# Miniprotein binders against q8wxe9r568to878: the designs that were tried, part 1

All scores and structures are predictions.

Target 1, 311 residues: q8wxe9r568to878
Amino acid sequence: EEEITVDVRDEFSGIVSKGDNQILQHHVLTRIHILSFLSGLAECRLGLNDILVKGNEIVLRQDIMPTTTTKWIKLHECRFHGCVDEDVFHNSRVILFNPLDACRFELMRFRTVFAEKTLPFTLRTATSVNGAEVEVQSWLRMSTGFSANRDPLTQVPCENVMIRYPVPSEWVKNFRRESVLGEKSLKAKVNRGASFGSTSVSGSEPVMRVTLGTAKYEHAFNSIVWRINRLPDKNSASGHPHCFFCHLELGSDREVPSRFANHVNVEFSMPTTSASKASVRSISVEDKTDVRKWVNYSAHYSYQVALGSIW
Unless a header shows other numbers, all headers, positions and changes below count from the first letter of the chain.
F, E and O are the ipSAE of ESMFold2-Fast, ESMFold2 and OpenDDE, as the mean of both directions, binder to target and target to binder. V2 is 0.75 times the mean of E and O plus 0.25 times the DockQ between their complexes.
[cut] marks letters that were taken out.

## First folded at step 1 (miniprotein)

Design A1
Amino acid sequence: SPEELKEQLDEIAKALELLAEQLRELKNGDPEIKELAAQLLFIKELVRYLEKALKEGDPELREQLTSLIDKIEQLEKLVHEFLRQS
ESMFold2 (binder alone), alone request of step 1: mean pLDDT 78; pTM 0.744

Design A2
Amino acid sequence: DPETLRQMLEEISQALDYLARQMDELANGNPEVQDLASQLLWIRDLVKFLDRALTEGSPELRETLNKLISEIEKLESLVRTFLEHK
ESMFold2 (binder alone), alone request of step 1: mean pLDDT 65; pTM 0.459

Design B1
Amino acid sequence: SPELEKLQEAILELAKALEEIQKTLEKGDPELAKEIYRLLEALFLIQAALEKLKNGDPEVRELLQKIDELVKMLEELTREFEKRS
ESMFold2 (binder alone), alone request of step 1: mean pLDDT 74; pTM 0.664

Design B2
Amino acid sequence: DPELDKLNEAIMELARALDEIQRTLSEGNPELAREILKLLWALFLIESALDRLQNGSPEVREMLNKIDELVRTLEELTKEFEQRS
ESMFold2 (binder alone), alone request of step 1: mean pLDDT 65; pTM 0.463

Design C1
Amino acid sequence: SPEVRELLDKITELVHMLEELAREFEQGDPELKEQLDEIAKALELLAEQLRELKNGDPEIKELAAQLLFIKELVRYLEKALKES
ESMFold2 (binder alone), alone request of step 1: mean pLDDT 68; pTM 0.549

Design C2
Amino acid sequence: SPELREQLTSLIDKIEQLEKLVHEFLRQGDPELEKLQEAILELAKALEEIQKTLEKGDPELAKEIYRLLEALFLIQAALEKLKES
ESMFold2 (binder alone), alone request of step 1: mean pLDDT 68; pTM 0.544

Design D1
Amino acid sequence: SPEVQKLLEEISRLVEEAHRLFKGDPEQLDEIAKALELLAEQLRELKNGDPEIKELAAQLLFIAELVRYLEKGDPELKELIEAIKRLAEEVRELSKT
ESMFold2 (binder alone), alone request of step 1: mean pLDDT 58; pTM 0.429

Design D2
Amino acid sequence: SPEVQKLAELISRLTELAHELFKGDPELEKLQEAILELAKALEEIQKGDPEIYRLLEALFLIQAALEKLKNGDPELKELTELIKRLAELVRELSKT
ESMFold2 (binder alone), alone request of step 1: mean pLDDT 60; pTM 0.463

Design E1 (at its last look DockQ between E and O 0.01; V2 from the best seeds 0.00; counts 0 for: pae E 25.1 > 1.5, pTM E .482 < .8, other shape alone 3.566 > 2.5, unsure alone 66.764 < 70, off the site)
Fold by ESMFold2, look of step 4:
Structure E1 (fold): chain B 311 residues (1-311), chain A 92 residues (1-92)
Amino acid sequence: as target 1 above (311 residues)
Amino acid sequence: MKVVILVEGDPEQLEKILEALYELMKKLGVRVYIEVTDGKVVIFVEGDPEALRQFLDRVKELADSLGVEIVVRTDDPELARKIADEILSKLQ
């Protein structure tokens, strides 16, 4: 059977302020990949929600794809695979190409302005250094202003959430004891019935607690990594904050480095083009009507949250 | 010596209280531990007695204004009595 698949992937990067989670810097790159199994010449056209073609789209009805947005976007710095006729694009904004057969390839890439005012969730972090004691706390909340979070019936999840807290090399030895690399709320569950008024007796050992997911030190990142499979969590109340806590007791205050990392790294994926709002409006394969057409969307976010001194 | 108190309340409202007191937690050196139980957020606060008193005084003020129910527990009976008196005098 003849088919063509269009994969649209957003890549957001940026910096977020520590206090109000304001987006200070952002960059969005969108890549479009094609995988096709077509017979014959296979001259194809791709229609995006490019604002420069608004009101001037000329496509066959059978080539119209279900749209994911009514928005129109501005494409910056477009770059194309050699199979794309760039003169046609320059003159008419038509993406005309002959795809490679049975081979996934990058058709084009472009940049956009971040299409939201907020990120899907906020992260606030408090750090404290008192002598040889170091504490880090984070609160994660879903953002009500983010488009995917506005309607519970159409909510799009954040998947494979990773929050990384850089650890100075001087402190790594304090994270190698397995009794400290906690799992979601484990210590809280163990001690809930035994001592309602106590928090922790691990004054000489690092203590980590999370209300969702897991946290452990990972050598690959030289960081404590808080991992959450999915947000929002289906088993948690709406608006419920998710928390991370770490307490570390150093051998002496002389182990505190003179320079502290002041960012937390946040990374996650979404099955949507939430960063750019790029949408495939049409796919034409000659004037054929028997071609199966698929569009997949995904977004990946990787950004830093400013925190001041962490360690 | 560490004195521990427990503050329990609705997750959304209690989180607002903690956000409002973020800088005070850092200044006073109080340690806050969070436990989720039955859809509620329970906060354990640890520090020296004076730091705990100052922190909890602000929690009482914000809890009163937001109508948040709080429960205070401590291993120190004298501190517990003092905190309970301040909380009850601030709550309506």
Scores: ipSAE 0.000, ipTM 0.104, lowest interface PAE 25.1, mean pLDDT 72
Fold by ESMFold2-Fast, scan of step 3:
Structure E1 (fold): chain B 311 residues (1-311), chain A 92 residues (1-92)
Amino acid sequence: as target 1 above (311 residues)
Amino acid sequence: MKVVILVEGDPEQLEKILEALYELMKKLGVRVYIEVTDGKVVIFVEGDPEALRQFLDRVKELADSLGVEIVVRTDDPELARKIADEILSKLQ
């Protein structure tokens, strides 16, 4: 009957360099959600690896949670749900709260600095223009520290990887439009032959190939979207990069826009990990010592990879 | 490095020790985890070896001044030897 679940979710946003994917700009937002089933008036205390309590942390042994990191972090711009006693936090850094009955709610959020210097993989992209022909190619490589010493199938994965290449509005017509009177779902037909490396029947349709996952034009994003369910995959251990290739034949060289988008968008999630290294150190419930306590971690990444010059 | 300190005493003496330990933690940068069971207090301490040694010395002085008994356990063989030597030297 007595239990409390704490979900710690990090959101990484940023901009990385064209070649080595060096982090140029970033921010990390951490959100902590609570779901509790506690009897009576339940006053709870949450302890984080807040640098300001390092050296003065006093907790009961039964309140200690398994350690996920040895790091202590700075919490910036803390914002709390109304159930948190903010005066207690500002005076003592204690997160004291009375949780809502049996509903999942956001207890607090704060900003931190990304704990690592590199991301799980790098993406390099090259674009070439030859008259009315445009070619885009990307190479995706797992970072050495992430993949080298582990079995790719047993590592914590990057899930639902989505790499988006913005398409100029002038080029949308080169993706086949299919629509029936009264139907709103079809705006363009993706080139279905390209992903298999076979020759395209229509020379005016884009040719797209990928070595892992799928790629197609998606109107929802006004982009060509390369989707990969899971990284690293079995073949990541071979050291060869995963590749995306797109070839587009425009009607004339005058259809090449004066500028492209300067970035490729990358998005993915990682379960059981933290980008901030935020860690729940303790959970206590006043006058209760037999409470079941659960902590879950997850991180979502969304960033731009600079292209520099596109042609 | 982790050290376990078991302290036994009446509630008033234990309260004084806990207050003093809190101040020492702030000064020395050590982390303390406390368990209270059947009137016994078990203190787990984590920190740098040098800070931990200073912390243990101050805890012993406090325990002696308040007349409470302390039992120190450690998973660090070097620290165990130094504690034993320190106790022996003060006994003499």
Scores: ipSAE 0.000, ipTM 0.149, lowest interface PAE 21.6, mean pLDDT 73
Fold by OpenDDE base, look of step 4:
Parts: structure tokens; C-alpha cells; sequence
Structure E1 (fold): chain B 311 residues (1-311), chain A 92 residues (1-92)
């Protein structure tokens, strides 16, 4: 069976302010990948919701792709694979290409302005230090300003949400589960005269609590990682914040670094091009009527939320 | 030959277009099927190629005058190509 699959993926990166999570800086990159199984040489045309094409679309009925968005977007910094006729694009904004057979490749990429005013959710984080006691609290709320959150019937979730709190290297020891390897600690004969060696004050085990998902120290990120499978949570009442709490007792006030983590890292995916609002409006294959056409949409978000100064 | 015209506009614009289309339909002898959805009118037009061409030209003129966007879809590859060529010639 002859088929063509178009994967449209947004990549959002940025820096977000503390408190209201205002976007201070962002970058939206959209990448389009093609996988086709077509016999012979097949000239293909891809129609996007490019604002410069608006009102000038000529498409066969069979080439029309279902779209959920009525938005038109401005493409910036378009880059194409060598199989795209760039001259045709510059003259007509038509994406004409001869795909590589049975090979997934990046057809094109472009930049857009972020299509929303706000991120899907806000994260407020407070850190407090009192002597050797460190507390971190975060509140996560869904943003009503994000379009995908407005209608519960059409709501697009955030998936595989990861919130990472960087931990100073000095504190990593406090998150190590003592492997109860029952190795008989040789009772070092406490010779009476041995000076008080640095009692490795086994700091109390960190207390972590979350209202949703899981939280643990993950060495791969050198961070406490709060993981949430899906937002909004189906079992949680709309509008209630989700909370993360961590309490850490350090061995001394000297273990408190002068500078805590200045940011929290947030990462998640969405099953739509929510950042760009890019959509495939049509796919045509020359001289072929019975080609199966598929479009997949996704977005990946990765950004830093600035933390306030430790008070 | 079958042509699908998608018209998007506000209700007032759509009404004016529909009225004009009915008049054109009678004048040109084309068969028009109109489906109205929320803010969208889908027009299926059936006729001989010359009648369809004239119909489309007038619809386009009307749409331009009203500031309404029209998307033309056709099951006829040759007609689609001709329309495409015409649009491309205007973009040059």
C-alpha cells in the first residue's frame, strides 16, 4: 500500500519569569518529517496554513487534510531538504518535493512566534533557608489563558511533565538511600582517645511530598524531579493547584550554598502543534489517487523558570 | 465537472455571497449545492467547464469585493491545474 506520513513537531524553548511565569524569551522551531512509501517517482505537494497562501489554495478534494485549527501562521527562516524545489516555494509558496522512498527525513523546518499568550500552566516556587533547614515549595496551576485549556471537551493535555529542581552537589549525599547491604560494619573499636572525627552527620532523610505524580532525586539530572503523567489531572477538580514540597535538614549551615538554584527546569509534551499552530492543510501526490495520507502533530516544551532570591 | 468552494466570512458577508451565488447559478445554468456550517459555506458546483469557469470567476470577484476568503477545491485535476496556474500568474 502506498502511503505518506507527515510528522509536524513543535519545539518550544524559553525562559520564564518568576511568579506570573511571563515568557521573557522564547524560541519556537517547527520541524516537518516525511515518511513515504510510494512506487516510482512521485512529485508531492504539501500545503501548510501559511498566511501567504491564505485565500489562494487550490486543492483536490482527495488531497484535503482534516484540520482542527483555523489559524494562519507566518513562517520564518524556512529551511528545506534538498528534495524540495525552493524556487517554486519562493515564487508560489508551494512546497513541491520528491520524497526519499522508505526513509524518514526532515523535509523542512521553520520558526514561528509563539501562538499563545501564556504557557499551559504556571509554576510558582518558593525556597526558604533557616539555618541548616531548607524548604522548597512549588504550586502548579493550569492556565486559563492557554487556548487548549478553555474548553474541557477539546482540551489538549500536557504529557510526561517533568519539573526539575537542581540540587547542589553537596546535598547529593542526603538523597542516597543507604543500601541496607547488611555488610557487617566492622565495629571499629572506638579507641577512647580518637578525636571526634567529622561525624558524617547523616542528615535526616529528605521529606518530599506531592499532591500529584511522583518526586525523587534523579542522579541523571542532578535534580529532584517531579514527574506528572498528565495535566490537567482527570481526577482533580479544575482550578486546584498541585503542590510539591521538599524539606531537607543539612548537617550544618555551612552546607547551605550562598547561591541556590536560580531556576527550575520544566519539560513536557503535547499531542498537537500547540506552540506554532502549524497545520497540514493538504497533501498531494502526482498521478496517484489511492495514497494513504497521515499527519501527526506534537509539541515539546523545554524552559526554565527563574527562581527568586532565597529570603 | 465538480468544484467545491469554501467560503469563510461573517454571517452578513456569507448571506450576500449566497444571494449572489443563487443569481449566478440561474444565469449560468450550473448546479450548486450549498452546505452551511459555523462561519463556513461549502459550495459544490457542477456544470460544464466553461460555465464553471465563469461561475468561479464571478464568485472570486464577489469574494474580493466583500473581503471574503474563498478556497476552491475540485475533483478535476485539469481544472485545478488551470486555476492554480491562474493564481500563480497573479502572484508573479
Amino acid sequence: as target 1 above (311 residues)
Amino acid sequence: MKVVILVEGDPEQLEKILEALYELMKKLGVRVYIEVTDGKVVIFVEGDPEALRQFLDRVKELADSLGVEIVVRTDDPELARKIADEILSKLQ
Scores: ipSAE 0.007, ipTM 0.214, lowest interface PAE 11.5, mean pLDDT 79
ESMFold2 (binder alone), alone request of step 1: mean pLDDT 67; pTM 0.566
ESMFold2 (binder alone), look of step 4: mean pLDDT 67; pTM 0.567

Design E2
Amino acid sequence: SQVEVHITVSGDPELQEAIEKLLEAIYELMKKLGVRVYIEVEVKDGKVTITVRIEGDPEALEELKRFLDEVRKLADSLGVEITVDVTE
ESMFold2 (binder alone), alone request of step 1: mean pLDDT 67; pTM 0.535

Design E3
Fold by ESMFold2-Fast, scan of step 3:
Structure E3 (fold): chain B 311 residues (1-311), chain A 88 residues (1-88)
Amino acid sequence: as target 1 above (311 residues)
Amino acid sequence: SQVEVHITVSGDPELADKIRELLDEIKRLAESLGVTVEIEVKVEDGKVTITVRIEGDPEAQEALEKFLEAVYELMKKLGVRVYIEVTE
C-alpha cells in the first residue's frame, strides 16, 4: 500500500600511499534513490544529517528514522531530480519533492568528505625486477582503525574484493586462463623434489600463489586479478596478512618496459555501511500517517594503491 | 642421508626483523619434530636466501614433510614471499 524506500549509495574513489595506505586524494559521491508506492499527489520531505540544520531541525515524532550515526556532514555540489523544489532547498535546506510513482529514480546526488581516517584494509605491494625476472607481492591486512572493524561480532564484510595488477600487453602471451586457488599440499611437492607452488617446466608461464581467494589473468581488465569473496576471513582477526605472489620469467630483459604500471587497483563493496556517513534522519509524507518507510545503505570503493619497489 | 632445502625470502624494508624471527622459529620447529638442522643465510640484491640442511634417514620423510608444512605456515603468518625447494 503506502510505502517509500530510500537507497543511500556511496561511491569512494581515490589514491592511497604504498606503505600505510594513507589517503592522498579522494572523492565520495552519494546518490539517493527513491522507490515509492503512494496514492495521489504525495508531497514528501527528506531530512539528512546536514550540518547546516544541526541543532535547528524540527521533525515530527512519526517521521523520525532510526539513527545510524551521531555525525553531521557537509553536503557539497548538490544536484537534484526535477521533482525536487530546489528553491526550497536553497532557502531552507529542506528536500521537498513529489516522487515518481512505482519508479526507482535518483532523487539527488552530492559530494562529501570520507568520514574515516583509514580504509577497511591496507594493501602493501612490492615489485622487483632482476633482468628478465619480475616479482610482485602484496600483503593485505584488515584495518582496526576503520570503525566497522572494531567489534568482530558486528563487523560488516567487504564483498567481491577485486585487486587488479595491470600488466604490459607484451606479457599477455605468457599467461594462462587457469586460476590459482588456495595452497597446494606440500606432501606431494616434497615427494617429487619440486619447488613449492611453482612450475619450473613451463619457462615463461607465471607462478602465482594466494593464501585466500583466487588469482588469474583477466583479459577484460588487462590485469592479473586477485579475487576474494568476503573479508575478513577466519584468520583476519589474528592480524596475519593475506598474501598474493606472482613470479614471471620473461625471455629477455627487453620485454620489461622502463615504465610499467606503478599502481594497483582495489575495488569492493560494503553492504549496510556509508563512506560519507550520510544518514536519513526523517521522512515525511504530507497528509499520510500510515506510510511504511525503509532506508538502505551501501558503499562501493574503487581506488589506486601506489606500488613499492624493493630494487 | 642429508636433504637440502633452499628457502628464498623477500619482503618489505623490515626484512631483517622477519629473518631473525624465522631463524628462531625454524630451529624450534626442527627440535620439536626430532630433526637435526643447519641453517645458512645469504643476503644478495635485496633477497635473503636461507639454506636449511636436514639430516635424516630415508624413513624420516614424514618428519621432513611436517617440518616443511610448519615452516610454510610460519612464513605465511609473517607475510613474506617464499620459495621452498627440496633437493636429493
Scores: ipSAE 0.000, ipTM 0.167, lowest interface PAE 17.6, mean pLDDT 73
ESMFold2 (binder alone), alone request of step 1: mean pLDDT 65; pTM 0.546

Design F1
Fold by ESMFold2-Fast, scan of step 3:
Structure F1 (fold): chain B 311 residues (1-311), chain A 82 residues (1-82)
Amino acid sequence: as target 1 above (311 residues)
Amino acid sequence: MKVVIKVTTDGKEVFVRIEADSPEEAKLIAELLKYIAEKLGVEVEVLVEDGKVLIVVKTDDPELAKKIAEEIKKLLEELSKE
């Protein structure tokens, strides 16, 4: 029937420390999308847990939405679609709009502060460089301090986890060139009656091992990418660490940096969660009482984890 | 498959929203409904996004809009039964 759907999407960006993933810099951008199927001229009003209306909220009982949080938040740098009456918002903090199209559109966006003390998991990485050899190892642990991880029965997953380790393009070109040269050289020696030991023909490719998911070099990102479909793993004990190991052997004639990289990039999504704790408190549609109202929450995380020696 | 059909209060537009079980099914349904609209001589706008189909049928006749909504509902119910 008559229906309006509000999608609240948070985008977390930031930089965290190498050890305990302490948040060093961050911002959270919240986008609210509307998709409505309403007959006639539909004037809609949306109420958020805006700190500026705390204690002064005026909402009809029929318009109240189930709450997802007790927190009230500060909305920074609000920007609105043209269908929103911004004067009404500035005067009363009410988001008044007329959804003219039966299409999904972005009603508004704003910035907030991350509402958690920790991220859903921590990533500790150790690197070592010795001559032309580079080793990197990461340990991933679910954070017990993150609110969605407190109750195993209601735990919300981190989905499509992507951990990217930047690799200079020169390292990849060097590997391919040495591999091709080595193979041709060995075949030439065989034709001369050369004897081979129990050695690999190639041997110049990165050696990678993961205890969960997959890892490979992906040209699109100029990175070694560790992918995990879902965390926590159903077959692992709560808090059990997951590991990534990579060994790179570079050519002796190539310049080797003193550090593998200054950071790794982490990206993932969490359905039904909010990084901002932004919450829809009310939805009303003028002159309509039998309206089906839906609110969906999701959070996308994209941040850098600083790298450093254990020394 | 989830289907929502709305007729505007002025009776001049029919909004059809379909959440298909797959992106391929959504595209097939969109093409089928375009064909039906063309055969009926009515103007139609179709949007397909992530397995969802939104169709807007426009007409100057409120009675025709109601008949179109009823026919679309009947057709989609028959398709979902199969």
Scores: ipSAE 0.000, ipTM 0.072, lowest interface PAE 28.3, mean pLDDT 73
ESMFold2 (binder alone), alone request of step 1: mean pLDDT 70; pTM 0.574

Design G1
Amino acid sequence: GKEVFVRIEGDPEELKLIAELLKYLAEELGVEVTITVSGDPEALRQFLEIVKELADKARELGAEVHVKVEDGKVTITVRLE
ESMFold2 (binder alone), alone request of step 1: mean pLDDT 60; pTM 0.443

Design G2
Amino acid sequence: GQKVEVTIEGDPEELRKIADELKRLAESLGVEVTITVSGDPEALKEFLEIVYELMEKALELGVRVYIEVTDGKVTITVRLE
ESMFold2 (binder alone), alone request of step 1: mean pLDDT 54; pTM 0.368

Design G3
Amino acid sequence: GSEVYVRITADSPEELQLIADLLRWLAEQLGVTVHITVTSDDPDTLRQFLEIVRKIAEDARSLGAKVDVRVEDGTVHITVTLE
ESMFold2 (binder alone), alone request of step 1: mean pLDDT 60; pTM 0.470

Design K1
Fold by ESMFold2-Fast, scan of step 3:
Structure K1 (fold): chain B 311 residues (1-311), chain A 90 residues (1-90)
Amino acid sequence: as target 1 above (311 residues)
Amino acid sequence: GKEVFVRIEGDPEELKAIAEILKLLAEELGVEVTVKIEDGKVTITVSGDPEALELFLEIIYALMEKLGDPEVKELAERIKELAKKILEES
């Protein structure tokens, strides 16, 4: 049967401020992939919510796709697959193409501006140094201002959340030993608890605690990685922050670089959402009226949260 | 060239759209088309070389036979969009 699927994927990258996570720098890259099963030589037309055609759209009723947004967006730095007639696009803004049969391919990519004022959640991090001791604590709170979080009943999740804390190479030995001897981590935690009314021991193994998900050193990233499968958490009281805590006791003050912990990396995906607010307004296939048309949206976020030096 | 007179009646906007399409097709085939709209009726006069003229008239008669069909209205709009594309690429 006659079928065409359009996948719209946004990639958000940037830098946000310490504390309030204000967007300091950002880039949004949108990629559109096509997978079609169409008989014969099929000429297709794709219509986006391109600001340059606002108010001047000419679309047949049968070609109209469900609206995902009322916004019209500016498309920057458009790049096209060879099957697209670029002259037609430059002259009329029409995306005209002959798709590859039964092959998923990238039709086009372009850059846009992030459509929201805030990100889905905020991450506040505090780092402190006391002699040879280093502590890192993060608080994660869901944003009430993000469009996907506005209605709790229809809230779209943030999936596969990964928060990475870069670790200086000099500290790797401490984490490797702990990973081999999990017993050392337990002793470090017991030692902290025993400090209530007793003397503490220095030079203990790293202590890591999270209120949601898991955290451990991952060599592939040279980082402590806090992983959360899904936000918001269904079992958590609404509005309460999720926390990460790490305590390191180094053998020497000289093992603490003067400029470490400059940033924390945050990465996650949101299905059925768009960071660009790019929307497919129409899909037409020449000389075919009985075509099944599908549009899927997804957004991937990868950004740095800036941290101030504590020394 | 030989001249033929064709008169059709219908929705003014639909007939205008069909007339524009026919003018574009006539230009491609090298025939001359003149359209007059009055009192909800459209008169089309066609002239040209016999071979091209015969083919063009056959197309007109086929369209007239199917006027008032919802499918014909949809087809006319689609052909108009394709005609705009051809002009843009020329």
Scores: ipSAE 0.000, ipTM 0.074, lowest interface PAE 27.5, mean pLDDT 72
ESMFold2 (binder alone), alone request of step 1: mean pLDDT 67; pTM 0.539

Design K2
Amino acid sequence: SKIEVFVRIEGDPELAELIRELLDAIKRLAESLGVTVEIEVKVEDGKVTITVTISGDPEAQEALEKFLEIVYELMKKLSEES
ESMFold2 (binder alone), alone request of step 1: mean pLDDT 65; pTM 0.502

Design K3
Amino acid sequence: GKEVYVRITADSPEELQAIADILRMLAKDLGVTVEVHIEDGRVEIRVTADDPDALELFLQIIWALMNKLGNDPKVQELANRIRELAEKILRES
ESMFold2 (binder alone), alone request of step 1: mean pLDDT 64; pTM 0.527

Design K4
Amino acid sequence: SPEELKKIEELAYELLEELGAVFVRIEGDPEELKKIAEILKKLAEELGVEVEVTIEDGKVLIVVEGDPEALEKFLEIIYELMEKLSK
ESMFold2 (binder alone), alone request of step 1: mean pLDDT 61; pTM 0.520

Design P2
Amino acid sequence: SKVEVTVTVEDGKVTITVRISGDPELADKIRELLDEIKRLAESLGVEVRVFIEGDPEALEKFLEIVYELMKKLSELAKKES
ESMFold2 (binder alone), alone request of step 1: mean pLDDT 57; pTM 0.337

Design P3
Amino acid sequence: GHVEVTVKDGRVHIRVTADDPEELAKIIDEILRLAKDLGVRVYIESDDPDALELFLQIIWALMNKLGNDPKVQELANRIRELAEKILRES
ESMFold2 (binder alone), alone request of step 1: mean pLDDT 55; pTM 0.374

## First folded at step 2 (miniprotein)

Design A3
Amino acid sequence: SPEELAEQLDEIAKALELLAEQLRELKKNGDPEIKELAAQLLFIAELVRYLAKALKETGDPELREQLTSLIDKIEQLAKLVHEFLRQS
ESMFold2 (binder alone), alone request of step 2: mean pLDDT 78; pTM 0.728

Design A4
Fold by ESMFold2-Fast, scan of step 3:
Structure A4 (fold): chain B 311 residues (1-311), chain A 88 residues (1-88)
Amino acid sequence: as target 1 above (311 residues)
Amino acid sequence: SPEELAEQLDEIAKKLEELAEQLRELKKNGDPEIKELAAQLLFIAELVRYLAKALKETGDPELREQLTELIDAIELLAKLVHEFLRQS
């Protein structure tokens, strides 16, 4: 009956260097969605860990939400749904609103600075071209500098990891869509992510191998896509790197373009975490004390990693 | 040294290639499981040779560190394949 759910969703985007995956450019966008089932014309107040109210926060005990971080953050370029009284926010930093009934909507969005020094893992990629042969190799390692990776027992996973290697249009003919066939066997126990390359029209087929997950050409992305359901895995816990290898033999030297993609695209999600460290400190509903309050956090990462130079 | 490590990697690659050749003889029986295992072994051997070449060319300390970790995984795979061949 009397219930309000706040979803805090962070989106990290950026560009990182090839070797150390140093963050060269980044943007963190936070979106806050509300879904409420409240009787009457309920007036709500949302409190964030806004640095501008640190040491001057006024909150009733009944409205305090569990702490997710000790950090206080600066909110940039706040944009609000029409139900928010923006004048109140500009004058007092209070997010005052009348929610839409039984409808999930975006209450607000803002930009922040990425709270970590490093990303959850590093991806090092090398590309080489020799005559009609092209090789691409990547090494993936969990970053010990990322806060959520410091304690294996409380580590939060990176889910639905997608690493995309753009394929020049001239090479598309060397890839075909394949259905996954067969049962798990000895090969799956010996090598994680064991798979074969796609078949080419000319009979020469790309060799694609991964030590974890799967890799194949996916036309929807015009890319070779390395997919990993969850990181870290058993080997990641011991510090072992995960590898992607692709060897493509083209029909002739003339089929190798003088240039191809400069970056590899990396995308993944981390449930119950925040890239911004934005935290809901309080939720209040005017004239109501028996409201069930829920806060969910999630972070989505999407960035480019520089490729190695062609020799 | 990087050169000594590269030599060790070349020896490992050679061992994996020899195991793959042994599997290739069994593969002539037409077993898809053996075919896939042989392909995986050759892939790893190619990867190891490529990394050994890269190490000789660049002497990259980060690459050296990553290779140290990778060697343990490769040695485990070689051991598992050897046991598989014993049971075949």
Scores: ipSAE 0.000, ipTM 0.222, lowest interface PAE 15.5, mean pLDDT 74
ESMFold2 (binder alone), alone request of step 2: mean pLDDT 80; pTM 0.761

Design A5
Amino acid sequence: SPEELAEQLDEIAKALELLAEQLRELKNGDPEIKELAAQLLFIAELVRYLAKALKEGDPELREQLTSLIDKIEQLAKLVHEFLRQS
ESMFold2 (binder alone), alone request of step 2: mean pLDDT 75; pTM 0.660

Design A6
Amino acid sequence: SPEELAEQLDEIAKALELLAEQLRELKKNGDPEIKELAAQLLFILELVRYLAKALKETGDPELREALEKLIDLIEKLAKLVHKFLRQS
ESMFold2 (binder alone), alone request of step 2: mean pLDDT 71; pTM 0.592

Design A7
Amino acid sequence: SPEELKEQLDEIAKALELLAEQLRELKKNPDDPEIKELAAQLLFIAELVRYLAKALKKHPDDPELREQLTSLIDKIEQLAKLVHEFLRQS
ESMFold2 (binder alone), alone request of step 2: mean pLDDT 75; pTM 0.680

Design A8
Amino acid sequence: SPEELKEQLDEIAKALELLAEQLRELKGDPEIKELAAQLLFIAELVRYLAKALKGDPELREQLTSLIDKIEQLAKLVHEFLRQS
ESMFold2 (binder alone), alone request of step 2: mean pLDDT 74; pTM 0.660

